# Designs tried in a protein design chat: VH-VL binders against Apolipoprotein N-acyltransferase (lnt). Part 4

Target 1, 229 residues: Apolipoprotein N-acyltransferase (lnt), of Prochlorococcus marinus subsp. pastoris (q7v0g7r236to464)
Amino acid sequence: WQTNMPTREKTNFKNQFINDKLISAQKIALSNDAKLLITPEGTLNNNFNLNFKSKIRMLAGGFRNSKNGLRSSLLGYQIGDKTYSSFIDKHRLVPLGEKIPGFLNIFSRGLSAVGGIQPGSDSRFFKWKFTQPLAIAICYEITDGFKIRNAVKSGAELIISAANLDPYPRKLHYQFLSLARVRSIENKKDNIIISNTGPSGLISEEGKIIKLFDPNTEQNDVVNPNFSI
Below, E stands for the ipSAE of ESMFold2; O stands for the ipSAE of ESMFold2 at other seeds; V2 stands for 0.75 times the mean of E and O plus 0.25 times the DockQ between their complexes.

## First folded at step 1 (VH-VL)

Design b12 (framework fv_rovalpituzumab; at its last look DockQ between E and O 0.40; V2 from the best seeds 0.00; counts 0 for: pae O 13.2 > 2)
Fold by ESMFold2 at other seeds, look of step 2:
Structure b12 (fold): chain C 229 residues (1-229), chain A 121 residues (1-121), chain B 107 residues (1-107)
Amino acid sequence: as target 1 above (229 residues)
Amino acid sequence: QVQLVQSGAEVKKPGASVKVSCKASGYTFTGYGMNWVRQAPGQGLEWMGWISWYSGDTTYADDFKGRVTMTTDTSTSTAYMELRSLRSDDTAVYYCARGPYEDFGEYMDVWGQGTLVTVSS
Amino acid sequence: EIVMTQSPATLSVSPGERATLSCKASQSVSDNVVWYQQKPGQAPRLLIYGASTRATGIPARFSGSGSGTEFTLTISSLQSEDFAVYYCQQYNNWPITFGQGTKLEIK
């Protein structure tokens, strides 16, 4: 699901709007016999609950409260869930105003609007009941090739790259896409990209862009990645 | 008191369009979807499509895709179904119906009274 | 598209007796089946959802059962107001589909 909702506006939407959009997205996914619905980083509000029972397995970008504060996460919903039952937290946070070298500083400036989020586990391997293992990159975590390779070595069969690129200029959207292609090539795994207002689509294990959605439209579509063994 | 009240009967010629209204009252309608179902004389029920009140997203049955448009007006609590390029076999009673939010509104616990649309030359 | 097939097309039964109506899905719909009653000149009325759960205000003489592809509506001790057409519907998949109906008549 490419939401086409600017990050600044999502905090003003009622919970019911997001629930209605998720119902529509799940209906489309089920009509196409999809096995997993993925939404961009930051799609769900903090402490979000579905008003309906999920009818498809869903990885939704959102936030959760942990012991040490707020986490940016992909939240896992099993069939029948109204609250998430699994999660993987964004690990590589950039604190507001702190320097980091090179390319990461550009991402850090864009991410400062998400301040107050605590770092999670450094593993990008995600094993979820009834699905094959996944390698997860949230936003600029795609720059950490070592963590993605470790997830693939641990058995991950697909890379999921979720982002909110709304605060970033277009050339950073291209750089994000280029990094996703590199990760697909070096690990020989397909990579599903899902972003709010940036690129979304499927990158093959050879680095080919198989499908790329128009970044300024709300879209739901099914892709069939190769799950490598 | 939960009610769906539909517009009155219509007589149309082939090739015309019809727009049926369905006004919701007695519940918070924006948290539900709206289905449209028709029934030709002496026949069974036929699902035409569904619309989300808040998002405006629609799903249409294949037989009506390209001829039907479903809309909502949240300021008046009214859903609309427009069927274009009418044929004589479009003569039917047209119902709006809501379902429980928890189940996607996929079955219908409240029905409108129905609107008879007659298509004849 | 999931085809819902009802049988019999018409069922003639005396008041006070038991009626059993069948609905078969062309593929598994789990328990995502609903039953409606429709009297002449009226909109359908929800009876049973989730294959077996009575809607609020529906008399206990109505019961539903089944899962997968085979579903049954049973009406015990038929009353005069129960003679109507009954439809099943699946809500497991889009598009929503209805059975063709079973007319319950006085024998």
Scores: ipSAE 0.038, ipTM 0.587, lowest interface PAE 7.3, mean pLDDT 77
Fold by ESMFold2, look of step 5:
Structure b12 (fold): chain C 229 residues (1-229), chain A 121 residues (1-121), chain B 107 residues (1-107)
Amino acid sequence: as target 1 above (229 residues)
Amino acid sequence: QVQLVQSGAEVKKPGASVKVSCKASGYTFTGYGMNWVRQAPGQGLEWMGWISWYSGDTTYADDFKGRVTMTTDTSTSTAYMELRSLRSDDTAVYYCARGPYEDFGEYMDVWGQGTLVTVSS
Amino acid sequence: EIVMTQSPATLSVSPGERATLSCKASQSVSDNVVWYQQKPGQAPRLLIYGASTRATGIPARFSGSGSGTEFTLTISSLQSEDFAVYYCQQYNNWPITFGQGTKLEIK
C-alpha cells in the first residue's frame, strides 16, 4: 500500500479513517491472493489498534511505546490480530568508522551506541511466524549496508524497505531508490520498497527495477518477489 | 438502538436522476461502510455498491458503474446514493444496509426501511 | 462474479414441519455465506452468517450448514411467521451477489 498523505496530516487523521483504509487494502489484497500486506513507515499512529481482526498478515509502518521512549517500527499483525504481535524497531545508525580498533577503545570508556554493531549481528533480521525470513530497513537504515548484509547472512531471503519520504526533496527520493538497488545487487536478494510519497516497487536481485509505481498516487498492488537462499 | 432511516418515495421521469438518503442513528458512526441494494417489484435483491464512511472509497457493481454515485456526510451521519439517467427498469425499492465493522462489512445486519423510486414510462 | 443459485423456487410446507432450503455457489466461497428472511413490504432480516452462525435474536429453529459450494438453511418446526422469502448471499468476493430467492409457502 503506497499512501499519498503528508506526515503532519497523518498525525491529525482520525484512527477511523486509517482503519477504513486498511480494510479496503486488505480486501484488495485478499481478492488478489496476496500473502503479505506491507505499508510505509509511519502509516499507523502511536497506540494504534485495529478496529477489526486482520484477515491477512500485515507489516505496517507505525509507532510503539517502549520503556526507553517512542519507537518507529514495522508492526506485525497475524491473521486474527487486532493489535500487533511482532515488531522490528528502527535502529540508530552509527558512523562506519566507529568499528575500527580505535573506536573500540572509545567504546570501553563509555560509548553506549555500539550495542547493535557486533560482528554477525542480525538486528535487521526479522523471523516471523509463517513467513520466510526478512531483512528490514526502515527509511535511512537502507544506508547501513553492513546491517542488511548481516541479516542476509543470518538467513533473510528478501529485503523490505519501508520509508516516509514526504518531508524530503525529490533528489533524496532518487538516492533512496539508488541505495535500494545497491542493497539488492550486493546481497543478491529482491527488495520490496514501500514509501508514502516516494518510490515504491520491486527491485530484482540484479538491481533491475522490475516495477516502479507513480510516487504521487495512493496505490495497492501485488508484486511477486523471488525468494532465494 | 441502531437505525437506518431513508428518505421518502420518489417519482421520476426517464432520464432524470434520484438521490436517496440514509441517516444512521443509535451509534457514533463506527461502521465499516454502507451498502446499497435494490429490489424491483416482484424480484430479488440486487447489490449496487458500497462506500466507506470516512475514506469515501467506493465499489460499484458493474451494472451501475457510470450511472451511480455514492457519498457520505459524516457530520450528519448520512449516506447518499444517486442514480442518474433513470430508465423504467430502475423502478425499485432501494435499501441502505450496514455491515458489521469487525467482519469488513461483508454482510448486512441492519437495513433501512427502503425507498420506493418509480420511473414513469 | 459468483452466481448464487437457490432451490427450490417455491417450497410448500405445513406448520410444524421441517423446511430445508438450498443455495449453490458457482465457485467455492468457503463458509462466507449469509441467509436473509424477507416478508412482504419489509426489508430483509439477517438470519445466518458464516454459513452456520445465527445472528443475534434469531430463534434456534433456524440453522445453517455447508461449505465450499453447497449450503442449506434448515428451519425446524415451522411457525406461521416463518412463511416468507429467503435469500442467500455470498461475501467471499466482490461484487456481492444474492441468490434469486426461495419462497416458503403454507401448504
Scores: ipSAE 0.045, ipTM 0.574, lowest interface PAE 6.9, mean pLDDT 76
Fold by ESMFold2-Fast, scan of step 1:
Parts: C-alpha cells; structure tokens; sequence
Structure b12 (fold): chain C 229 residues (1-229), chain A 121 residues (1-121), chain B 107 residues (1-107)
C-alpha cells in the first residue's frame, strides 16, 4: 500500500497559492493605474491556468509545452485571458563567460528540477498589439549584449529583464544588476528588472537606478519608464 | 450550508483597537477570498479590504491602510480583522463576506451576520 | 476611484407593480456590477452579479441589465418581502466601490 495524496495536494496547493498572489498583484497594479504587470522567471507552474480572468496585461514567467519539449518562457496574458495568448521563450540556458566556481552545478540542479527545458528562438524582440515593442532578457540572456542590441535595432523601446535568482549566490544578483545597467547604457533604453528575491526596479537609459526594491522582500510597485524610438 | 459566524458586539474607547473574528464552515476555503465591509448606522456599505486564505496576501482600502490588519488561521477556519486607533466615526457594523476567485473575490456571495463595534467615551 | 451613483434615493411602489432602480458608474466598468438587497438588521444578500446573472435561489422577478456606465435592477410584480435597501457595487476596478443605496418602500 502506498499513498499518492501528498503529491496531488502539494500541486493543487501551489497552483492556488500562485493564483492568490497574482490576484493581489493585479489589484495593487490596477490601484496604481499600471498598464502592464510583469512577474519573475518561473513564477507559474507547468500547465498553469489562471482561476480568474486577467484584468491587466501581464507577462508572467512560466513554462510552455512545444513539439520539441518543455520551454521556459515569459507568457503573455491579455485582459480577459485565463490562459496565455502569446509568449517569448528563453533561448540561453547556460551563461557564457561565467567565472563563478560551482555555478554550473547550481544551475544544472535547478534546471533538472523542471526537467527537459528546450531552448527557444534567439530573438529577444517582443511586440504586443497596442504596446511598445520590448527587448526581453530572461535570466542570463542579459549577458548577451548582441541579441539585446538586435532587439533594439528591430524597434524595441524598453528592455525587460526577468529572472529567478533564488538558486544562485548573492554576488550573481549584483552581477545581474550591473549587466542590466550596462544594457541600458549601451542601447540608451530604460530597463525594468523583475526578480523573485534579488534586485528589482527601474534603470534609466544612462544606467542610473531610478527605483530599487528591497531585496528578499515581497514588493509590488509601479515604475514609469521612458520610451524612445 | 455555507456559513460565516462572527464574534459578538464590542464597545471600545477612542484610541483602542478591536479584533473581529469570522469563523467559516461548509466550504473549501482555497476557492475563495474573504472581504471585510463596514456600515455605519444609517449609512451605506464601505469596503475595507480582502485577504487570501492560502497566501495570507491582503489588499486594503486606502482609508484603512496603516491601521487595519487582516489575518487568517486555517487550522480553525477563522479570519480576523483588527482595526487600531479607533475613532468615534469607526462606530459601525463590520461584516466578513466571501468572494469567489473567478472575479478576484470581489463580489460577495455569503456574508457573516455582522459585528457591531461602538466607539464612545 | 470609481464613483457609483444610485437613483432614486427612495422609490415608493405598490405591491404587484414594477420597480426600476438605476446605478451609474463614473467610468466604464464593463459588466462587472453586483446588486445586493439589505433588510433592516440583516447582512446584505447577493441578488445579481456580472450585471445580469441571477445568484442561486434568487426569484425570476429580479433582473439586471446594462454595461459600461449605466445599469438597472428591475423587480417585476413586487412582493411584500422585496421592500428593502438595494446597493450596487462595481468590481471592475480596485478599490471596489458601492453605490449609496436606493430604499424601496411601500406606497
């Protein structure tokens, strides 16, 4: 005799918890007249659906199934959606030029917990109907200046950097922030940074930190980036 | 037979705090949020805030931020609303009310019986 | 915040007649409007949500209509138990807001 109840209850609990957090986040965003809600990488479980209709446009970190396997993505929700209607897949699974001993072991263990993640398109350009085009960096894609620069050349007016840095040492959190600043400076575009417990905020086109959230705290706030063509 | 049962009436002096309880039964809490709404004598309904049974996340109306705290205890199926720094104009009937998640939990389908809080010197 | 304005403040109608209650939002709330009935000494009771969907157990004589900024609650063939205060509420925008109420009383 074996019990399977803990596995089922654990999954249902996580889905409900995430839905509750998203409802709270959307209420805060709407109270501040936000136009877009962005969540960190990996916020949603695989095969996740909202138990409510989205009241705001949302880019949520999560996963999608494709013919070639599971992909880590930012999932786009329009107003009224219960399931995502657009996406951009994570392309880079291993950061190039990383010099931290043991980092790859931490990264590999994190990746294996999700299982079989497949790289997506290398384009970092994302355009939604009725929004400014975006350059998207998911986690370590921010280390690839060439691909972010190509998205800006294609018309992106703002950089979005989404990450889940919880599995990684604190010095990588600082490195992520520094790279986000460099991307803003070299492309002359504001950068919105969203991470689970690491740095989050707004960086100007001059690399100035306009707003930074307290690390290791849950915070919901509105940032107003400058758009330029 | 979904039911919300609230704690009894309270009389408080200005500057005190009050904590109202709301015991839920007859449903699975995880599908619903809990709202708190008050009604001053002879006046209309005023929304105070919302809390999730799962995450404990709260959303408070601006007029109450800084002096209201909402909590839940899933082991006793009880939601709580504590209001601090009471003023005479806080005299009201306080309701807990259940909201389905499909609509952000903000239309209220089941209501507690209400708790009268009187603030007087 | 969105302001919900109900009219009239008081409506006097005889039993068996039709009552029409209005609710206006200061900006569009789509169809995300709720109607509640409250009798003296009692908690509010949900009547209608989504502007037009009757809650479970609510008699067919209650109906809701409207979208955007103008909403109506209609009670056909009023019964004695229908005399109460009626509130509208929007849940399109946060914070949620209530109208000031319409008192339905016997003529």
Amino acid sequence: as target 1 above (229 residues)
Amino acid sequence: QVQLVQSGAEVKKPGASVKVSCKASGYTFTGYGMNWVRQAPGQGLEWMGWISWYSGDTTYADDFKGRVTMTTDTSTSTAYMELRSLRSDDTAVYYCARGPYEDFGEYMDVWGQGTLVTVSS
Amino acid sequence: EIVMTQSPATLSVSPGERATLSCKASQSVSDNVVWYQQKPGQAPRLLIYGASTRATGIPARFSGSGSGTEFTLTISSLQSEDFAVYYCQQYNNWPITFGQGTKLEIK
Scores: ipSAE 0.006, ipTM 0.508, lowest interface PAE 10.5, mean pLDDT 74
ESMFold2, look of step 2: ipSAE 0.029; ipTM 0.576
ESMFold2 (binder alone), look of step 2: mean pLDDT 91; pTM 0.939
ESMFold2 (binder alone), look of step 5: mean pLDDT 91; pTM 0.936
ESMFold2 at other seeds, look of step 5: ipSAE 0.006; ipTM 0.449

Design b13 (framework fv_rovalpituzumab)
Fold by ESMFold2-Fast, scan of step 1:
Structure b13 (fold): chain C 229 residues (1-229), chain A 122 residues (1-122), chain B 107 residues (1-107)
Amino acid sequence: as target 1 above (229 residues)
Amino acid sequence: QVQLVQSGAEVKKPGASVKVSCKASGYTFTYYGMNWVRQAPGQGLEWMGWISAYTGDPTYADDFKGRVTMTTDTSTSTAYMELRSLRSDDTAVYYCARDLGDSYGLEYFQHWGQGTLVTVSS
Amino acid sequence: EIVMTQSPATLSVSPGERATLSCKASQSISSDVVWYQQKPGQAPRLLIYGASTRATGIPARFSGSGSGTEFTLTISSLQSEDFAVYYCQQYENWPLTFGQGTKLEIK
């Protein structure tokens, strides 16, 4: 008599949940005249497609298949897209030959534990049609000040820090925030911080960020980035 | 055999509130969003807002923000729309309408409730 | 918001003839338009979505066409049950908006 949902139906349920959250977030973004919606790292499933046409430009944390295996990415959706039309892949730290501060080796261990995530380009510069050039840091990439600085030198006007901090102790959440602040200070650029332990970020027409808590608790907090005035 | 059954007609005085229900059957309630659309006598259709039955997260049209609240009760597969501070020009038939979920999201509506007439008069 | 304008407000036609109803969007909506039929005292019934795709169970005499800002619903060989009010709705952007309706009546 006991039946569990088959894998196909479980994937369908999760995809419905993600689509519902994205629809809600896009509507809130549009009602606040936002021009860009950004989601945390790992928000979308592998091979995810929207069940609606995107109504706003969106950078969604997710996964994509490549010739070199599974990539963790920020996936770019233009208005009208049901599947991503652009991407920037997470760059993997090279532990052999490189030294990582003690507390930060937990980030590299976390990535090793999930296995199969392949490195992307080491460029953190992302230029997308009709948006300001961005410097992207995905999780532990925030530790690489040189690459973020290079993205800013290439013309990036805003730093976006996306992370999945759920697997990590609360102490590391604080460390991540501190590193994101250091990147912002040294480059004199605003930094949008988005994580699975926190709300989705929305960027308004005036460059304001609206931080949304989980849809069930819904709490808005507005900050002013130096972006896209 | 998707069915949406709405509560009965209501007569309210100006300044009162009305809460219309929409009981769903024939499908998994949490997989589809519910929209609310109204129609004043002899007039066209006006979209009021939407709620996800999965997340419980509502989104309202600007003309109704501050006066409308949409909720769901997953245990009874029922959606609710409450409109406050009623005016005479809120007299209308109020419909619930289910979106297409995984296929089309909020875009258009195959399934509608039968409508609830709300009359606002002194 | 996108404004949808239907014309004519009322169309008088005889059974067996062809009716052509127009719907215009204030900005491009690609093919993101849907048509509904509504009879007195009833909820709207989905006829056509995606500008030209008939919904399940809708007779072949109903057809939709158009893209961008100009859309048409055509009913060939009108039957008695086709005399109703017809609404177009866009789903290109939020908020969702409807046209004001075209009433199809017997001449």
Scores: ipSAE 0.000, ipTM 0.462, lowest interface PAE 14.4, mean pLDDT 75

Design b2 (framework fv_rovalpituzumab)
Fold by ESMFold2-Fast, scan of step 1:
Structure b2 (fold): chain C 229 residues (1-229), chain A 123 residues (1-123), chain B 107 residues (1-107)
Amino acid sequence: as target 1 above (229 residues)
Amino acid sequence: QVQLVQSGAEVKKPGASVKVSCKASGYTFTSYGMNWVRQAPGQGLEWMGWINTNTGNPTYADDFKGRVTMTTDTSTSTAYMELRSLRSDDTAVYYCAREGLWFGELSDYFDYWGQGTLVTVSS
Amino acid sequence: EIVMTQSPATLSVSPGERATLSCKASQSVSSDVVWYQQKPGQAPRLLIYGASTRATGIPARFSGSGSGTEFTLTISSLQSEDFAVYYCQQYDNYPLTFGQGTKLEIK
């Protein structure tokens, strides 16, 4: 009925696998002269540390512990880091668990929501040392045009949309692509979309798909966005 | 290029033991678990168990507990499956197969398979 | 143990035709279903995992769908090399279990 596989062993195995994949991805990125490696939402486990020093700046989807609970985040690694040195927390949580009266909607939004993950700051503006300021949308946050617009008004020069869409229907995958296109057009900024199985690629400030990675395939590739003030 | 190469065919008497090897190349051996699956002639696939290649800890299907042992040698990137107290109905092609990744976690679908080892048990 | 049941046992189709293969689980396996292709004398080959995710190098004519207990493998324009036995497998719970297979043969 139930798996007899030890969960601790599976977790340690997963951490080794993730480290090996990140080393491979960084080597590919560096061989293509990339300046930044971006991974999908939820790529790293809670309390994950690299078993090597990062060779490239990296924004990795993962989790962090805060005094107010577990946060889903994009974790920033500078060259030489074994653990993240910066982060931006997910603010908008997916409403999958929200079959509740409207008053509990305030509770789930303000204090906690699905899976014990705590909402973070509502700012989508990410200023990181040695990079251009970014507007960050993690998964469902791409639906919030006002907060992305505010990040751009604060000086963000590029939009990054990171997601894990595997749990969701294929129709929703392409709905996210459409929303990313709208955000690029309304803000006149390029948008890099990274998801674990797709869609992934680069959307121009005019909403044009410059490059789209094949869905459901492992692909490490280089995208060159246009930066503008 | 990922490759799993198994040992050659074996003919055994009832009551004997057989040990099948599976040599891995083209990836980090300890980063993926190894599963064992068998297929009797003209029949379907039957899962026997898996081994954690980093820790060496195996998990066996109930039908094989007590007469199967799975081991690894990380220095040669080789997995082994030993089946004891052989019966005629153990005649099958035995496969090693590497686990895949799903939702960012190791999952028991098999992305690469060995070529198979035919074990014939006859009197 | 979760029982996986494939239908039909044998499907006779012509090249260029569409083939639809069914796989049913005795209890919900979410999307944890994988499809393999096996040709005589060869090891199984990964086609689809996670019910609908096509493996690298697998042609677009192969597609998977379903969730819960009902799963389907579709081959939209059969090529001569597609005539083989197809197996589904669940990886939601131990022990891992396979369907009995569907043989795709030339009409």
Scores: ipSAE 0.000, ipTM 0.404, lowest interface PAE 21.1, mean pLDDT 73

Design b3 (framework fv_rovalpituzumab)
Fold by ESMFold2-Fast, scan of step 1:
Structure b3 (fold): chain C 229 residues (1-229), chain A 123 residues (1-123), chain B 107 residues (1-107)
Amino acid sequence: as target 1 above (229 residues)
Amino acid sequence: QVQLVQSGAEVKKPGASVKVSCKASGYTFTDYGMNWVRQAPGQGLEWMGWISAYTGDTTYADDFKGRVTMTTDTSTSTAYMELRSLRSDDTAVYYCARDYEYSSGWYEGFDPWGQGTLVTVSS
Amino acid sequence: EIVMTQSPATLSVSPGERATLSCKASQSVSTNVVWYQQKPGQAPRLLIYGASTRATGIPARFSGSGSGTEFTLTISSLQSEDFAVYYCQQYNSFPYTFGQGTKLEIK
């Protein structure tokens, strides 16, 4: 699901609006025989709860409150869940005061705008019961090839790249897409990209763009990645 | 208690359009989606589409895409279904029906239903 | 779209007997099936949702079962007011689709 909602407007959306959009997205996904619904980073508001039991496995970008502070996460919903039963927290934060490449400075400004987000576990490996393991990259974590490679070595069969690139310039969107392609090639794994305003789509294990969503549009669409056994 | 009250019967000529209203009462209008279902004389039920009373998002059955428009007016708790380019085989009773909220919040089935609006298309 | 097929088209039974109505989906709809009762001149009435859960106010003699592609509505001891047309509907995916109906009539 490419949501195409501005960051400020998305944050101000009522929980009822998000629930209605998720019901619609899940019905569309099921109509197309999809097995998994993925949303962009930060799709769900802080303290969000589903008003319904999920009918499809879902990885939803959102926030998680922990004893150590607020986490930006992909939240895992199994069929039947009203609250997430699994999660993977965004790990990579740029250290304050470090010399960093220009595009990482832009990511740092974005994190500062959200405020108060704490880093989570450094593992990019995600596994549900009875499903294929996934390698997860949230936003600029796509730049960390070693962590993604470690997830693939641990058994991940597909790379998921979830982002919210709305506050960043178009040049960074192209760089994100290029990095996603490199990650697919070096790991010999397909990569599903999902972001708020784009780019979103499917990249093959050879780094070819198999499908690309129209940027700056709301789009619910299906991609069929190639899984290795 | 919870009720859906539809507009009265209409007689239209081929090529005309019809707009059926469905006024809701007894619940918070924006909490439930609204479905439109028609039934030709002596025939079965046919789903036309769905609208969210909260977001205004719509989903139409393929047979009606391009000819149907569903809207809501939150200030009057009223849903509307407009069908254009009417043909004689559009003669049917048109129903509005609210999504039934399962205890989990997922919409399962339709309850309540409006009383129906007979639309007759004749030359 | 998912096609819902009901059988038989007409079922003739006597009051007090058991009636069993069948509904088949062209592909799996999990348990996302609803049953409605419709009497002449009336809007449909919700009987069963989630394949087996009775709606509020529906008598215990009505029961639903099934999952995947095959579903059954059973009326255990027919009352005179139960003679009507019954429709099944899937809500698993858009577009929602109805079966063609089973008419329950007095033998």
Scores: ipSAE 0.006, ipTM 0.491, lowest interface PAE 11.5, mean pLDDT 74

Design b4 (framework fv_rovalpituzumab)
Fold by ESMFold2-Fast, scan of step 1:
Parts: structure tokens; C-alpha cells; sequence
Structure b4 (fold): chain C 229 residues (1-229), chain A 125 residues (1-125), chain B 107 residues (1-107)
């Protein structure tokens, strides 16, 4: 089992690195009086546990096992948690037929690259204890306007768009930003965008960019969205 | 005073269906999920599924998908489990058991802290 | 599904002695294991969750330990009421799965 030993050691080392980065991010968030820390899609490894008790509510992109297989998820951590206590899984991709726009086709190809991941519930409504209800879009899900609209109809007061666009061309990053703006306008809700390389920031309910993070930089910053019903 | 009270024992013929009830008292019904677990004579515990009393959505173990239905009635704080197409090997004591709901606790904590007294279902000719 | 294997199937001990019960998972489950006690004709009773956290009202003589794939339930200074069947259960993955049980009996 020599090959499994090196793999296990490498995985443990990566988890320590992630923990160290999360400690730093939470310290920065707390020093700026943030109420919620959001990470990009795929930030945490499968079966990841914090080496510390979370000091802030956190929505972290990561992976979780389910009875039907591995899920890509946004994982909810309450203050005091070492393991996530709530989640929303990435929805099944429903083919739009053979006339898929090139932009959407790129997203579907990218999802094939994460082979073995099972789709979750198609609901984008996330109600978390002690927070406002949220509409969640994980990467490709930003293209599904009906599901986001349904989450807003169910009471979501804010849209959160989490992605990992690092494998994709820069032009697709700008298309993602454009779709996020359209979702904000359609639903009259602010949208917080977070991705590994960018774009990341805050879009108003009118589709205006209130704050945009510098691309290709590590940035921990606070955004203040407007909550409305 | 937290308590789960189940319906009485049943004797069924093969091919019939059975519906077991579980009435909750002493706590806010919609704050917890309800698990269903069975135990055949002389055997161990087998998880059948759970239902969120808040969301109303059930999740079933694969062995029971297609012939089990779990529901709740929040107005009476009662959970129900219906098992169809009964076989002789479905003879067991069926338990309801309270677990933490995802919206009000650790979603991966499916430890069951309060159990019903059990309902014996006998399937025989 | 994750398979939970308990050993031994039967453990014979005398009152006042220490009993150690083992539970193995077929893959890593972190600390996501629960222990139950079941007496004949009764529903199971929650003892330990999160591998080592004692449930409300459970005597201090019951303790749990372990992480990953190997877990242990220890009962120090056995009382007559402790002779029962003990089950472990994982909640790391769906479906929830139980071990086959360990019967604790009087030597």
C-alpha cells in the first residue's frame, strides 16, 4: 500500500494549508466586523475538517459524500463548528438541447472535468439559521434564471454566486459577470460574486458593479449588500 | 416530557401495505427530523430513511425506495411511514426516532436521541 | 455504503470489570459515529455521539474514543444494568448504517 501512503500524506499537507488560509481569512473578516465569510467553489477537499472552531459564519465551496456519490457543494459552518452543519449541493445540469450557446457549452464541458460528482437538489433556496434566506448559484447555475427566480419567490433576499473559473478563459470570466448582473436586475436583488481568480465583488439590484476585486490577487474584503423582500 | 408514541402492532398478509404512525409531544415538532429504523427478530438495526418535519421532504435508503413513503402532519405533530408490497422478511419492529434537522442543527449529526416504543409488524399467511 | 463492523459479537465480563467494545468503518468517517444501548424488548438508547461526546443523562462510566476508521466504547466498573446489546452507527455518509451489534453478557 506504498502508493496510498504518499497520496494520504500529500492530502493531509494540503488540508493544513487550507486550514491556515481559513484562519487568516476569518481573522481579517472579524477585524472588519463581517457577518459572513464566503469562499469560492471547490475551496475545501472532500471530508475536510477545520483544525479550529469557526469564529464566524462561513459558506465554503467544497465537496461532500452522499449515499449517491460525491457532491460539489456550498458548505455552511456556524460559529463553533469544526465540520459543516448545513449544505446546498450543486444542481444537476439539464441539457438545453443541441442548440446550446457557446458560453453554456463551455460550462458543461468544465463540469465533465470533475467526473464522478453527483448532482444535488435543483432548489437554489438556502435558509440558514440566524441569517437571511439566500439564492445560491454555483458556477454553471448562474445560467439557470428560472431556478434563481424560484429561490427569490420563496423568500431569498440576496443572491450568492460562487465559482471556480480558473480553468476557463478570461473572456468567460467577463461573461459570468454579465450573467450575474442580469440575475440581479431580473430579481431586483443584490448579488455577491466570489471566485478564485475573479471576477469577485458586489452587484446592486440595478445591475451596477458596487465593488469589484482585483483579478489574480488574493483579496479578503468586506461588501455590504442591501437586504430586501 | 419529550415523547414519541407509535401505533399498535399489526398483522398483514404478503402483498399488503402497512402504515405506522408516530405522535410527537413535548417539543417543537418542526424543529427536528424523524428517522425510521426497523429491527427483524434476532437481528440488528436497519435505517429506512428520514423526513424533515420543517421541509416535509423525505430521504429513503435504497433498499426501500419505491415501496416506502414517509409523511408528516404538522397540525397533529405526527409522522407516518407506509411500507407497501409486504414480504415475509419485512416482519420486524419498526421504530420512529428523532434526529436533528439540517436547518436547526448539525446536518451530519443523525444521532437519534428520542425513540418511539416500536411497532411490531408481522407478515404471514 | 459504509459498512460498520463490531467486535466481538459477544463479550462475557463480570460486574465491576471494564468492557471495551470495538467498531470499524469500511472507510474514514472522521468522528461521525454514534453508540446506542438496547435492552431486550426496549428501543435503543443514545449513549455517545461525535465519537466521544456523552449524551445527556449518560453515566460517566461510559466513554467513547477513536477517529477515522477505528472506534471504541469503554464501560468502566460495569453495573448489572449495563448488560445489553450495543450498536455503533455512522452519520458521515447516507445511507446511515449500523454495526451488527455486540452483546455484553455476564461471565
Amino acid sequence: as target 1 above (229 residues)
Amino acid sequence: QVQLVQSGAEVKKPGASVKVSCKASGYTFTSYAMNWVRQAPGQGLEWMGWISAYEGNPTYADDFKGRVTMTTDTSTSTAYMELRSLRSDDTAVYYCARGLDTIFGVEDYYGMDVWGQGTLVTVSS
Amino acid sequence: EIVMTQSPATLSVSPGERATLSCKASQSISSNVVWYQQKPGQAPRLLIYDASTRATGIPARFSGSGSGTEFTLTISSLQSEDFAVYYCQQYNNWPLTFGQGTKLEIK
Scores: ipSAE 0.000, ipTM 0.394, lowest interface PAE 20.7, mean pLDDT 74

